# VH-VL binders against Flagella basal body P-ring formation protein FlgA (flgA): the designs that were tried, part 3

Target 1, 205 residues: Flagella basal body P-ring formation protein FlgA (flgA), of Buchnera aphidicola subsp. Acyrthosiphon pisum (p57418)
Amino acid sequence: TVQKFNFFDLNKQLNIFLKKEYPLNEDSIKIIIHTPLKKNIYCRKPDFSILSNTHNLGLINILLTCSKQHYYLTVEVQSEGEYIVANRKIPRGTRIKESDLKILIGRLDVLPNNTYRKKKDVVNRISLREFFPLQPITSFMTRPFWLVKVNQQVTVIINGNNFKMSSKAKSLSNGAQNQNIRVKTNSGKIINGIINENGEVIVSP

## First folded at step 4 (VH-VL)

Design s5 (from r11 with heavy chain F105W; framework fv_rovalpituzumab)
Fold by ESMFold2-Fast, scan of step 4:
Structure s5 (fold): chain C 205 residues (1-205), chain A 124 residues (1-124), chain B 107 residues (1-107)
Amino acid sequence: as target 1 above (205 residues)
Amino acid sequence: QVQLVQSGAEVKKPGASVKVSCKASGYTFTTYGMNWVRQAPGQGLEWMGWINTDTGNPTYADDFKGRVTMTTDTSTSTAYMELRSLRSDDTAVYYCARDSYEYTWTYGDYFDYWGQGTLVTVSS
Amino acid sequence: EIVMTQSPATLSVSPGERATLSCKASQSISSNVVWYQQKPGQAPRLLIYDASTRATGIPARFSGSGSGTEFTLTISSLQSEDFAVYYCQQYNNYPYTFGQGTKLEIK
């Protein structure tokens, strides 16, 4: 009952596989097959997989497994979209502001890994090195700015339906703005919340 | 040879809906995406969106979101574009147009074959 | 959205002359620009894609150039059949956007 698939069947399955791995989103994506399947290929129980686990873009090796036969395909995934660069020279150790950043549109597949795509993900982080104008900013080049430090006394604000309550608690970890954090009250109760811009822990039951 | 044959001209009242068809032949329907582009009389071209003919997933331009629906019928190799809540400024020739590459899969691409166009007139 | 601006709106030239049409993008689109030719009452016809690649069956007198934000379509030794409206389009980002067109007419 094992069905065999010819070149056209396999090419269709490859396209379905690629569409699942690279679904339509805000970025412009183009996939070029550099080493296409041979016209005389036939395959039983085809299975496609990506051999690259560190890169989603650029030159990607795809493995087609046909029973005990293996075929290697090279595809190029080109992507264009918005990414974040430094708008000016940013010294090492600087808390990054929105005005320090600029959005550019260009080829994402040639950028360094983990290049930021949204300003909100970069703002308020600390630069770990000097940035030059138009330099892409990656997550490896920044660290969180801690608004709350472990064991710090923090204000907890509980926002419920038609009520607002505040109390004091000790933080159980370091935390940055918009990060989830656990705090311990004087009674020993542990509460989970989100850090706001003032270093307060917001709880919405 | 590749052909895209569209349905005939339509005259509609404001507030009505129109559904334009585009029948493909000469290639495997599901291996190419289908775009819809309109052109008001004496004006330029405006992209409305595209549909993945294999998965049936559409992507619409913001100006048409909420009013347009793109669908396909793979058994007849036909793409459809339905525009609702018609206004006088929707009077235009509506084209279907095929993505360019058969064996590559892309989101952003140019259009290699076009239908002949369907004139939709919206008047009271 | 990316705005595509074509110039001039109308070009009046004689058969046998050279025509150069301009297309400008509001932001970089690499080489992801395509040119179409449209005659009255007809659908657009693919001419040039990837800024400079001629489509199959397009005469050698048509050539495209440019990258980034500035693009040109050149028609050398104009033939009578070349008088039409020409549109550029970017396919770099959704939504795809077209220029307003350049009408090429006989002088």
Scores: ipSAE 0.000, ipTM 0.436, lowest interface PAE 12.7, mean pLDDT 84

Design s6 (from r11 with heavy chain E102T Y107W; framework fv_rovalpituzumab)
Fold by ESMFold2-Fast, scan of step 4:
Structure s6 (fold): chain C 205 residues (1-205), chain A 124 residues (1-124), chain B 107 residues (1-107)
Amino acid sequence: as target 1 above (205 residues)
Amino acid sequence: QVQLVQSGAEVKKPGASVKVSCKASGYTFTTYGMNWVRQAPGQGLEWMGWINTDTGNPTYADDFKGRVTMTTDTSTSTAYMELRSLRSDDTAVYYCARDSYTYTFTWGDYFDYWGQGTLVTVSS
Amino acid sequence: EIVMTQSPATLSVSPGERATLSCKASQSISSNVVWYQQKPGQAPRLLIYDASTRATGIPARFSGSGSGTEFTLTISSLQSEDFAVYYCQQYNNYPYTFGQGTKLEIK
C-alpha cells in the first residue's frame, strides 16, 4: 500500500512532465504508456527526460532517474488533426495554387515528417517533385517561390521621411516576398532591404 | 468527497437530439479527463469517447463520430454529451466516468468514479 | 479495435465457494485491464486495475491475475453481495473496449 502511494505520486509527476513537453494546441493528442511504471517502484528525487533530440510524435522513450537507478518508459504520442494533401497531380516545378490542395483530417503521427498543416504555408511554393492526388505534401518537397533570383537586376526603392527614390542593383541571393536581401549597386555598395510583392527591394534609411 | 451527478431521464423521438450533463464535485474538475459510456437495456458497456477537461478537446469512438459532441463548462464543473439523430437502438443508460489519475493528455486509464447514469429512452 | 471476450456468460456458484472469471483480449494489452462489478440498477464499481491491483476498499477475497491476452478475476469464499455482473475492460488502446460481461448467480 505504501508502494502504491509512491507509484501514484510518480505517475502524477510523469503526467505533469508530459503536459509540459507536449502542450495542447488545435490538434487532439493521445498518449499511451506501453511500459508503465511498476507498482512496486520507490523513487526518491525523481527526474524525467526525453531521450530523443526532438519532440516527435509516435514512439518516444522517456528516462526516469531515481538516485542511482534508471527506468525506461516507452510512450506512444498519437495526434489527430488537419493536414495538407495534393488535390490533383502536380508536376515538378509548379507554383502551387490553393485549388491544387486539399485538407484532410487524420492521424498525424503516421504521416511523413514535416507534412504541411495549413494551406497558407504551401500556396505559392514551388514543387520539387511530382505529386499525386491525396499525397501528403511535406516541406522537403517544396521550396519558396523566388521573386528575386541571385544576380538578377532589381529595382531598389529608398523610402526616406520626405522622399522616395529608385535605383537599380544586382541581387546577391535568391529571395521571396517579405524576406531580407542584400543587393550590390553599380557603385559597388552593398545595401540590405526587404522584398515587396512586386519583387522590388525596399530600403528604409 | 468525489461525486459525479448526472441529469435526469429523457424520453425522445427518433431523429431528435439529447444532451446529458454530468456535474463533478469534490475535486479540481480540469485535473481529470471525463469519459462517456452507455449501456443498452440488458446489454454490456460501450465506450463512447472522452474529453480533456483542461483543454476541451474530445476523442470519440468511431461508432459515434458525426453524431456525438462532448463539451465542458469549467465554470460549473460540468461535462456534457450530446447525441444527435437518435434511433431506437440508442435507448440506454448513459454514464459519465472519471479517469483514475491526474490527467495531462488522454492516457489509457481506468475509471475510478462513475455518475449514477441517465436513462435515455427513444420511443417510436 | 481490441475485442474483449469474457467467459462464461453465466457462472452459477454457491456462497462460500470460489469463482473464477476469464477475460481474453484479441491482442496483447500488457497488464492494462480493469475489472468492474455492476449490481442491478447501479453504476459499475471499480474492483481491480492493472490486471492485479485491488482498488481501495475492495475485500481481499477479490484478486486478479494475467498478462498479455489472458486475464482472470478470482473471488474466494463468495458472499451474498458478490452476486453481480462483472466486466473487464482494456485501457491499452482507443477505443476502450469492454467484455460482454459474466453474470455471477446463486446456484
Scores: ipSAE 0.005, ipTM 0.421, lowest interface PAE 9.8, mean pLDDT 84

